# Ledger of designs, part 40: VH-VL binders against q96il0

Target 1, 167 residues: q96il0
Amino acid sequence: APERGAERRDTAPSGVSRFCPPRKSCHDWIGPPDKYSNLRPVHFYIPENESPLEQKLRKLRQETQEWNQQFWANQNLTFSKEKEEFIHSRLKTKGLGLRTESGQKATLNAEEMADFYKEFLSKNFQKHMYYNRDWYKRNFAITFFMGKVALERIWNKLKQKQKKRSN

## First folded at step 1 (VH-VL)

Design p4g (framework fv_pabinafusp)
Fold by ESMFold2-Fast, scan of step 1:
Structure p4g (fold): chain C 167 residues (1-167), chain A 120 residues (1-120), chain B 112 residues (1-112)
Amino acid sequence: as target 1 above (167 residues)
Amino acid sequence: EVQLVQSGAEVKKPGESLKISCKGSGYTFTSYWLGWVRQMPGKGLEWMGDIYPDDSDTTYSEKFKVQVTISADKSISTAYLQWSSLKASDTAMYYCAAGQPVDYRSFDYWGQGTLVTVSS
Amino acid sequence: DIVMTQTPLSLSVTPGQPASISCRSSQSLVYSDENTYLHWYLQKPGQSPQLLIYKVSNRDSGVPDRFSGSGSGTDFTLKISRVEAEDVGVYYCMQGTHYPFTFGQGTKVEIK
């Protein structure tokens, strides 16, 4: 009988990364957001009969994920550090303490923070342009290999039909 | 600052149960794998197993899977290593260690260790 | 299980001289993603282990540039270009390519 909404059991998990999806997963698995990049990692399922083209596509997707994670982890750390420095600098200029009477961090109002955001975005404009360029290049390559994999699967189905017809 | 703080030293008799702890702070506890490593007196390091705290998914070394239980309580950012019945051969330093899953480095941060002594 | 073999088991070096530690695995440490999950740890006397090198050749944050890692497949080397007093301790290689994760026996480095 047909399996209703069931996915195929993972019968041969081979290797493991530090990020390990549930063992019954025979599809790509999406994990929780990373602390630094705030991106959800994807673990890619590897079938036993993976073709060289399917392997190339999977590796390209994995490399793109790793590149994306590193970019945003670095960007977020830089943002947090520079924001903290800016707040401390402005509070010193105003003659205010770094902590409130309750011991909590002192903050700046939205108008004061607007100066920081403008400076940060302007300073990082070229960096984000290079990121966007590389992102488009990577997604174009992924789409290209997805097309090649799709054609391979169609060809394999046609070969199966011909072999069945011959006998 | 990332910190792993382990429970204090233990002195036990053979046959007693024990549960030691490792509390994480300064990072998102549920986003890091947490492993346990044993070091027998004067010997090297042995990986016992690890846990992903977000869903309590565990992996054990074959040698340790019947000897210990690894668990975590993500509400208090604490992982545990537990024995139902201690043996003299369990005398060792036990380390917890956390690893970042996305860059696939092994154990980036280590606890200070918990010394467990089992003697009659 | 993957067996990790370190040589030598102990080294006595004069301050300022180089030191080299080898690590051999019983099978290839290249994972299906083409990364090699071979890491080096240092345990200083009375301290917890600390990460020195991850994925063969990458220095962890704060690790001095006198430490370098190299190798491929089953053969790996950790090199200290100029050994200093604070470098004394036991060095371990570790593989994270396949469960169970396994460590080498350790190499004790001490000053002459």
Scores: ipSAE 0.000, ipTM 0.451, lowest interface PAE 20.1, mean pLDDT 79
Fold by OpenDDE, second read of step 2:
Structure p4g (fold): chain C 167 residues (1-167), chain A 120 residues (1-120), chain B 112 residues (1-112)
Amino acid sequence: as target 1 above (167 residues)
Amino acid sequence: EVQLVQSGAEVKKPGESLKISCKGSGYTFTSYWLGWVRQMPGKGLEWMGDIYPDDSDTTYSEKFKVQVTISADKSISTAYLQWSSLKASDTAMYYCAAGQPVDYRSFDYWGQGTLVTVSS
Amino acid sequence: DIVMTQTPLSLSVTPGQPASISCRSSQSLVYSDENTYLHWYLQKPGQSPQLLIYKVSNRDSGVPDRFSGSGSGTDFTLKISRVEAEDVGVYYCMQGTHYPFTFGQGTKVEIK
């Protein structure tokens, strides 16, 4: 039985958005939409005296962002590829060429494309369910650490106030 | 972005009352402490006092303790500096400045300043 | 009150040359937590003060590497390795160790 060649799943290149925030930024920056995922990356601010808890939160946010970027980059690539294949297959079935007599790219009508979208969504339904589940888990963890960081900041503020009163 | 926006320039007469404001944005107002700094014309910086907006805990320089009142309204993220009776010697630039909720005890963010002119 | 004494009060520097400003406190600025809360500010002409250095030697965000702070106890120094035209202004040391907080007299830096 011939070994079915492992289809090299064309993974979208991890395009690290070269968005560089201004050096004086004391806050998170939102970059332009990524070329592949169409998601706007966030450049997270790193304070000089970042606490271990703040660092952990930042890393978790960064990892979640990278995961989300990679997921949508791959989904968009898959969508584009399958869409093109669908169009080509349907045109061929109709006995139509890939180009019109005027040299324009042949297209399908909105109704035919609706069938593609329905099929694509149905095929990817489980994948989207798993994505949503993991998305919620990650965001829950982030929210939890945000709460911890908030408490730490409150505590640090209280210590500062105590120092103020001792003078 | 963290911003401190102060009220506009004031021209007053001796004996008049004045309240100037400093509105914070881009951060949790109650997480920072806020100080007021005076700069007389052509002179250096003078710390007047500071406030913690969350509980209105206020500390004054002895030089300013009787002359001014520092307050804050956390509901609108605004701090105030108030005089009951202005003197000609109160003519100065007044800066609000915020410190981070860390133990730096520094002024990390500054307002644009409010010029107060007291003249007869 | 802690008296902060800056020297010199005025400095005229040729672009590209180094500059040094001294700040002395009337008492130790070492706090009970072993930190020293001495800070440096720059007020450019017509602008609000801005933080340059916090806790003796830490550069604030966006402050160029040509700025450095040093010192301990009662003696502190701000150095500019290569003065640029944008460095014109009045430099202030400030102590945040003890209330009331106090500033130095300021050092006016001008370009020759």
Scores: ipSAE 0.030, ipTM 0.639, lowest interface PAE 3.3, mean pLDDT 87

Design p4h (framework fv_pabinafusp)
Fold by ESMFold2-Fast, scan of step 1:
Structure p4h (fold): chain C 167 residues (1-167), chain A 122 residues (1-122), chain B 112 residues (1-112)
Amino acid sequence: as target 1 above (167 residues)
Amino acid sequence: EVQLVQSGAEVKKPGESLKISCKGSGYTFTSYWLGWVRQMPGKGLEWMGDIYPDDSDTTYSEKFKVQVTISADKSISTAYLQWSSLKASDTAMYYCARVTYDESYGYYMDVWGQGTLVTVSS
Amino acid sequence: DIVMTQTPLSLSVTPGQPASISCRSSQSLVYSDENTYLHWYLQKPGQSPQLLIYKVSNRDSGVPDRFSGSGSGTDFTLKISRVEAEDVGVYYCMQGTHYPFTFGQGTKVEIK
């Protein structure tokens, strides 16, 4: 059963770009999407014999997850608020009410909404650049520690071969 | 309350297509694998395959991967089992079940649908 | 595929008497983490299967202590110390150690 999960994850490259537990981990639990960030949290399993290096990697992943949750919750709230304000402002400029005659919420066409997206991205360019910079730094650190953990596991396996045979 | 509700019984003729459904409620549908199990009349249980609804990743038993297609529509929390051309040998009760992993239990099926009886006869 | 073999195929017991069901696997069910992912399911007449015992010997929530599981490697046993009318149904062992998951052929337990 754990072997089944490990085999599929090892052969599925799409798992690299999507939210997924650490490779070969079948003990992690994936939670529901957060209301504001829309990101699914991972509840990491802690092995009984976790090495200091493995602990550092896990804590780095947990801290990065918390940082991401907070950033996107704030961005999504800001986006929704500013989008609503933009729509209301444009409808007022056109002399239209917030609701149609049928009582449905009034909307803008795709071209008008494109103006909002361009303005929002321009306004938040520096914030997104700092986020991307920190995101890359965090991912580099995570990848680096993943490499260290892998080497540690290889070294421990070699040590075990010296002391005794195992499957 | 976690629940899986399956579509009603089907009576079909050989050569006809069929698609049966399994709707999840009371849990995050996209966070669990959803499996299908066949039980032929008077016989035991056979695991057919499962699907992870968030990305439609599927796993099939070798016996079933040519016979059926498993799919899911996560927008309505529903998984499907489909035949392009039914045979009399497809007559069986089909169960859907949530496939879960946890540290204490390993991989297991914890919540089961009520079953869909499929009868294929001339 | 791992073949799961159950014996007996059917068992008729008087209420209050013990019952024993055996399950054998074609290969070891011990995983590299030293856990054995053998589970027991009960299918009552007209109902869907339900989990009874997980990882050889652990009772699922709400399962009476008259049920017990034992075994290791390839040889497993489910015992009911005193069969009640409520215990009627088909019992299946299942292995979750290796893909694909496989079930035994089932053991039907009924009351005289």
Scores: ipSAE 0.000, ipTM 0.430, lowest interface PAE 19.3, mean pLDDT 78
Fold by OpenDDE, second read of step 2:
Structure p4h (fold): chain C 167 residues (1-167), chain A 122 residues (1-122), chain B 112 residues (1-112)
Amino acid sequence: as target 1 above (167 residues)
Amino acid sequence: EVQLVQSGAEVKKPGESLKISCKGSGYTFTSYWLGWVRQMPGKGLEWMGDIYPDDSDTTYSEKFKVQVTISADKSISTAYLQWSSLKASDTAMYYCARVTYDESYGYYMDVWGQGTLVTVSS
Amino acid sequence: DIVMTQTPLSLSVTPGQPASISCRSSQSLVYSDENTYLHWYLQKPGQSPQLLIYKVSNRDSGVPDRFSGSGSGTDFTLKISRVEAEDVGVYYCMQGTHYPFTFGQGTKVEIK
């Protein structure tokens, strides 16, 4: 039985955005688009007196961002690879070389490329469905923890107000 | 690092308006009360009032209630102390301080600004 | 307003000797939660005040063990077991139990 070669899933390198916000930043920062995912990374602010709940929220946001970056980096890599293969295959079928007589990279017309996009979307439809499901699940969790943090802050404020009113 | 950075020294004449600032960093600015403390030259510390930056809830000492306005802009993590009309008697060092609390209902000022010297002279 | 009275107002201490500062409040500083919100601050020459002790006896982070706070109700004491040159400044007690917050007059500690 021929050993089905484990298709080395070319995982896009986790491009840690080299964007470093100023050390004295008190806010979340949005970096430039990542070269692989084309998503703008957020650098989350870490307060010195971060509550356990705030920390949990921040970690969940960070993990979700990393997940999202990795998904789109891999998706873009796959897309680029399959696009190139499609172009090469179609040119070959047409009896055309990979380069024009002028030495330029041969391209397909918009109609031919539309077929590629349709096929690619169809092929990846299930993958996108799972992505969307997980995206919603993660964002729901984030929103839930945002609510908890908001309640914690309100509670802390109220404790202070109660002391003010008793005087 | 948790820091409070105040605006620079001010020299004013009686009757002029003034607004000094205190910018918080290194913590969630909206989650802590911020107090103002006056120190007249060669005198002790006087609590003026405090503000909760998230909703601008403000409390004043009766002594300062009509004399000053405390405000905050949470978008830039900055609190303000303002006079509509300065007096010579307003000459003092003004400190902002973060009011912290433990698990109990206790308040203490744990982080202080560097102070803003206000001089009011004819 | 709660009046905070410090004694003495000035203290000259030989390095290595102990120092004691008293702070008396005009009324009890015990809050309804059974805590007492009496704090001690140090203002070093040309500096902002800094927290030394909170809630009568708790040292703030980085405060040396030579500093201790004690007291109850209306009578409080700050002690320095062995005064060092870096301890020079004005010490303030503050009550945080009742609004408005009020400070003692300050005690100036100098080295002989």
Scores: ipSAE 0.049, ipTM 0.671, lowest interface PAE 3.8, mean pLDDT 87

Design p4i (framework fv_pabinafusp)
Fold by OpenDDE, second read of step 2:
Structure p4i (fold): chain C 167 residues (1-167), chain A 121 residues (1-121), chain B 112 residues (1-112)
Amino acid sequence: as target 1 above (167 residues)
Amino acid sequence: EVQLVQSGAEVKKPGESLKISCKGSGYTFTSYWLGWVRQMPGKGLEWMGDIYPDDSDTTYSEKFKVQVTISADKSISTAYLQWSSLKASDTAMYYCARPEDYYGSFSFDYWGQGTLVTVSS
Amino acid sequence: DIVMTQTPLSLSVTPGQPASISCRSSQSLVYSDENTYLHWYLQKPGQSPQLLIYKVSNRDSGVPDRFSGSGSGTDFTLKISRVEAEDVGVYYCMQGTHYPFTFGQGTKVEIK
């Protein structure tokens, strides 16, 4: 049974993950999962001699990450809130309190919870479709710029080799 | 943001009636139980009862069942605690609190600021 | 009714020192789902109570890591690893397993 560590998700303060990679890192770092989005943030490496094209790629990756973090943070908060409201309302509709006088827990069964998930997915279907569309567009753009950066690096290496042969 | 805002402090005489309020905002008021907690001066917390605002189903502690009436007006997202006849022993701070049943946990996650009720001759 | 007994009722702690509060229930707080619905609240001076720990050991949102809850069945403990000035107040255990819900007597934590 997955440990129901129900972290009470308050409204997400824009808590920038306090994960600070080592200052001397020459690589991208993956942080711990964000409390709200549950997504692992990536700390992008900034080269000392970053080209304008590399900078553009890095910014696009950062913007895409921020967009993705915000989407999932909001979605998870909405989900948690609606789930809680559903449980409370459904228990009451059954003529049940949150607890019985004997202390017996009124719980929803897996079938009742399946209805919640179906309703939630149905309600959010369009939102998820737009998310997926935008996710693919952003990732396509990132991939395109990765290709350009790769070509730029090859060209720069070739120019350096030619200069070494001419001296 | 979820907020519970209670009515202001009350000064009453023994035998008077009183109705204090707790207004909920930032959540679906009808979908959550709302509880009342008493705190006598310099004493601990006492759960009095709770209400489900959608249908006004109410549960009381046996200690408070005859002493107070808990009600709600869902149209204005407000719960009430009422006395028909106050006693000097009703002098206390009264809190409204929203219980949460999150993944089976039942606890009070949000609290009002409290309403001080003073009953003196 | 379930009786909740806290010990001690008052505690004076030097800043930076640990604190420990015990809460005992007259009956088991273990539910049929194997969860234990014991919660801890802090009431700071002149403020409303606030949730600290829910279900024995889970910290509420914004609660510092210096707070920890433990226990099982009828015996529970709240620990503060390093007491700070902001931790001054009255701590209450509460059972949320059976109606009526009941609180401990409270433990007043003061700084020396």
Scores: ipSAE 0.025, ipTM 0.565, lowest interface PAE 5.4, mean pLDDT 86
Fold by ESMFold2-Fast, scan of step 1:
Structure p4i (fold): chain C 167 residues (1-167), chain A 121 residues (1-121), chain B 112 residues (1-112)
Amino acid sequence: as target 1 above (167 residues)
Amino acid sequence: EVQLVQSGAEVKKPGESLKISCKGSGYTFTSYWLGWVRQMPGKGLEWMGDIYPDDSDTTYSEKFKVQVTISADKSISTAYLQWSSLKASDTAMYYCARPEDYYGSFSFDYWGQGTLVTVSS
Amino acid sequence: DIVMTQTPLSLSVTPGQPASISCRSSQSLVYSDENTYLHWYLQKPGQSPQLLIYKVSNRDSGVPDRFSGSGSGTDFTLKISRVEAEDVGVYYCMQGTHYPFTFGQGTKVEIK
C-alpha cells in the first residue's frame, strides 16, 4: 500500500518503510493502516538523550510491532485467498457465473459464508492460540520495561533535585 | 451484497458550493477505505483521494488537496466529496470506489454508479 | 508521481482475434514485500469501471480466462486471447504501489 496520510516516500532515498512520520513531529506518530496487516504502525520518536533502557524498550516495541504486522499480513493474505477459492468453488457447484447480469461481482449469502468461517477458524485454531500466547508474553515484557523506564525517570528526577539543593 | 450508491446528477454555476455523497451498504462501512475518482468528459480516470470512515483519516492527491474536501459520516455509512467554490473545470463524472476484500491489493472492485457534475454559466 | 503510459491508445479488433495492450510505469512497481501492485480495469460504454486483473496476473472473480496479465518491474501487458463483442470499452492500467495512485490514459477497444 502507498503511505496514506504520511509524507511521500520519494522524499527519502531508502525504501525500508512506506510510512514516514511528519518531519516536524517531536512525538510518537501513528500511521495509516498497513496494506497487508490492516494494523496502524507506530513510528517512535527518538529523544536526543535516549537512555540505554529507553532504547531497549523502543527496540522491543518496534520488534513486537514488526512481529505483529508480519503475522496479520500473512493471515489476511491466507484468509483472502481461501475465501475467494471457497466462493469460486461454491458458485461453480451451483452452476452460477461469477458475475451478475449487471456486471457486479457475485457473492454468497451469510449462511453459506458461515461454513467458510467455521472451517477457517478450525483450521487456524492452533496458530491463533500460539499468536495470543506470544502476544501476551510480548505485551507483558513491554509493560515490565515501561515500568523500569518510569522508575529510572523518577530516580533521575530525585537525583537532579538533590544536586540542585547541594549547590 | 456490497453496494455503493451515489447521489444524483448536479448542474451548478461557477462559484457555487456542492457536496455529493456515496452510501455504502452490505458491508462494515468503517472497516474499509473509500476512494474518489474523477473522469472528465472524454478523458481517463484520476484518483483524487480516499478516506477511512472509522476515524475520518484522509489521503489526497496533491492536485486535488486544495480543490475538494473528503469526509464521512459513519453513523449513516456515507462518504462525501465537497467543493467550496465550483469552477467550470470541475465538470466531470465522479466515482466512489471501495478496495476489494483482499487486504492490501489496493484494487477497487466495487464502484458506485457515478455522479455527473456539470458546472456552466 | 508515477506516470503510467498505455499503448496503443485505440484498437479495432475483428471478433475472435487476439488483442494486446501495453502499460509502462515511470518507476518500478515492485513493493518491499516483492508484490507488484499493477491492476487492470475495463470501463464499458455508459458504465462504471470494473476490475479485471489485480497484482499483474490475477483474474478477478467472474473474469473470463481469455483475459490474462503479465509483466514485471515497469513493463506490463494485458492480453485478450479471443476478443468478443462484450469486451468493447476502455481499458485502464493502475498502480497502487505508491501514493498518489495513478492510471494510464486508457486504451479504447472497438469491434470492426
Scores: ipSAE 0.000, ipTM 0.455, lowest interface PAE 20.1, mean pLDDT 80

Design p4j (framework fv_pabinafusp)
Fold by OpenDDE, second read of step 2:
Structure p4j (fold): chain C 167 residues (1-167), chain A 121 residues (1-121), chain B 112 residues (1-112)
Amino acid sequence: as target 1 above (167 residues)
Amino acid sequence: EVQLVQSGAEVKKPGESLKISCKGSGYTFTSYWLGWVRQMPGKGLEWMGDIYPDDSDTTYSEKFKVQVTISADKSISTAYLQWSSLKASDTAMYYCARQIGYNPEKGFDLWGQGTLVTVSS
Amino acid sequence: DIVMTQTPLSLSVTPGQPASISCRSSQSLVYSDENTYLHWYLQKPGQSPQLLIYKVSNRDSGVPDRFSGSGSGTDFTLKISRVEAEDVGVYYCMQGTHYPFTFGQGTKVEIK
């Protein structure tokens, strides 16, 4: 049986944002849009006295961001590839080359492209449903941990006030 | 001038191989499908197959799929129709024709002059 | 394969008189884009075929106004309002909607 060469699904490279915030920053930074996902990465500030809960929150936010970046990077790559294939196929079907006789890139009209978009959305509908589900799940978890961190900070302030009153 | 020029008439014996040519000029050869049409003596037209010269994607009529090979050399704007072993029944006029699309909007808008192939013992 | 049936197979016409050729397909020639890829060709004696009508009713460049095409679905007609001596030849309908492309048997038009 001839080994069907596994089409290496070109996965978008994990875009390490080249944006490096200043070392002395005391706040989160928003980087430029990633070239693959077009999402702006957030560089999370790490406090010197980060609590275990704060650390868990930060890690969860980071993991969610990475997941989101990877999803959209791959989705955009797939979209671009399939769009190009569609255009090429359609031009071929029309008896047109990739370039006009004048050397310009041949293009499809809006109506022809509407078919592509409809098909692409239909094909990826389930994938987007799963993405949305997971997005809400992750954000719920983040919000939950944000609440815990807020409570911890309140408790720590109360303890400090008690300690000051006892001296 | 936009034209298709085919190779000259051929006289062959049964069992011989043959390759006839169709050269396009005056247009972007790679941008249009090129079809082959057979016309047996005193008979109608039969579509044999077509080729897209840019990537050599080829489609055959089931009747001709095993009988002939269609190919193209885009570097010289030439398409080919080839037999590995001719039969007397292959005696016909063969036309190349330009197609505007897979489902051609204008059908065959440009035709070659035809190549007469005679296969006799 | 789609079978294209032309009628009549031969027609002898007096110059100046009208002619009509019918072409019937074994199935609908309407494509998914709502176009009908039915074409008419003329092959004059000793010449290559030439396009006359494309997509049922559109005359190709240089085709005289005396030629007209009509029809829908499976039934198509080529009309010549006034036949001239230069109109002698074999007329073919062709479907380009479905692969493989198929031609009618041809209609031989002669002058009386």
Scores: ipSAE 0.000, ipTM 0.529, lowest interface PAE 13.2, mean pLDDT 88
Fold by ESMFold2-Fast, scan of step 1:
Structure p4j (fold): chain C 167 residues (1-167), chain A 121 residues (1-121), chain B 112 residues (1-112)
Amino acid sequence: as target 1 above (167 residues)
Amino acid sequence: EVQLVQSGAEVKKPGESLKISCKGSGYTFTSYWLGWVRQMPGKGLEWMGDIYPDDSDTTYSEKFKVQVTISADKSISTAYLQWSSLKASDTAMYYCARQIGYNPEKGFDLWGQGTLVTVSS
Amino acid sequence: DIVMTQTPLSLSVTPGQPASISCRSSQSLVYSDENTYLHWYLQKPGQSPQLLIYKVSNRDSGVPDRFSGSGSGTDFTLKISRVEAEDVGVYYCMQGTHYPFTFGQGTKVEIK
């Protein structure tokens, strides 16, 4: 029988899940969604004949993934915390308890929650604007390097084949 | 580990068909030409031909062009050497070997372990 | 086809002594890019050939510095400065300049 290569634990650590690509994978592996960022991490396959340009592209993609994961993990945690604090604050000002008489968690109506969303977006406007600019810059850079790597691969294959045939 | 692994020894009768294999691992199989070299018992090395696995482009030595067919399946990183009708004179050790560079800059830098083919009546 | 001729066909060497193998091609091995595609291989008894020297004088990775290649045009030499027991085998020169690729007939090196 074939041996298993995936790492597993009876209990997952708090936060980011660990995973292992399938054994003998020659392609990138997509993992489960991170608890906080809700984004799926990608484990990049590293070929033994990786060129310096291919390595630069891979590292750029890995760095961009880490940046993206950290941004959304922090943003989602901040949003959840501030939402909960807002709800509790509004219930307190109305003299209401945190639970309904039926034992369910007390909530605010859509109109009241609109106030929170307006304040959150306003407060985080510059942060989201900087994120969007960096996101586009990073993706344009990745696309550009993907083009360079593709041209390098085509050039190397064509050169190898042509020189061999030109005896 | 960068290696070429060939299929096992074969014992055949004249007129039979045969297909032997060479599997590459640990490198990008489609980026290198793969050659086949024959060594008759107690004799030297003879280049038979090669294949570029990415598009299955082949080159043959004229001596071997009508005797054998070289093919590859890049999805499993495997190249093949086949005979439609074996002759006793095909008895030999057959090696596959990877070519480095676009104008065999290093010649053959990685060799399979060889497949012994014995053809006897 | 380019004919590759090796001399001698066999030689017996006392351990620690030098050895020299000649390889001559029937026409120039200089390619249009000004490189010379002459390579040397060693086949130890019962083993696959292994690369020793590529493009006349370049030692492949892991090959001991006692091996050296030289030559130009049609005349090439492989030298072993001090032969060791592990150097026993058949040495082949090979040209990759012109199709079909051709090998010399081989030189068998033995220890006295």
Scores: ipSAE 0.000, ipTM 0.450, lowest interface PAE 19.0, mean pLDDT 80

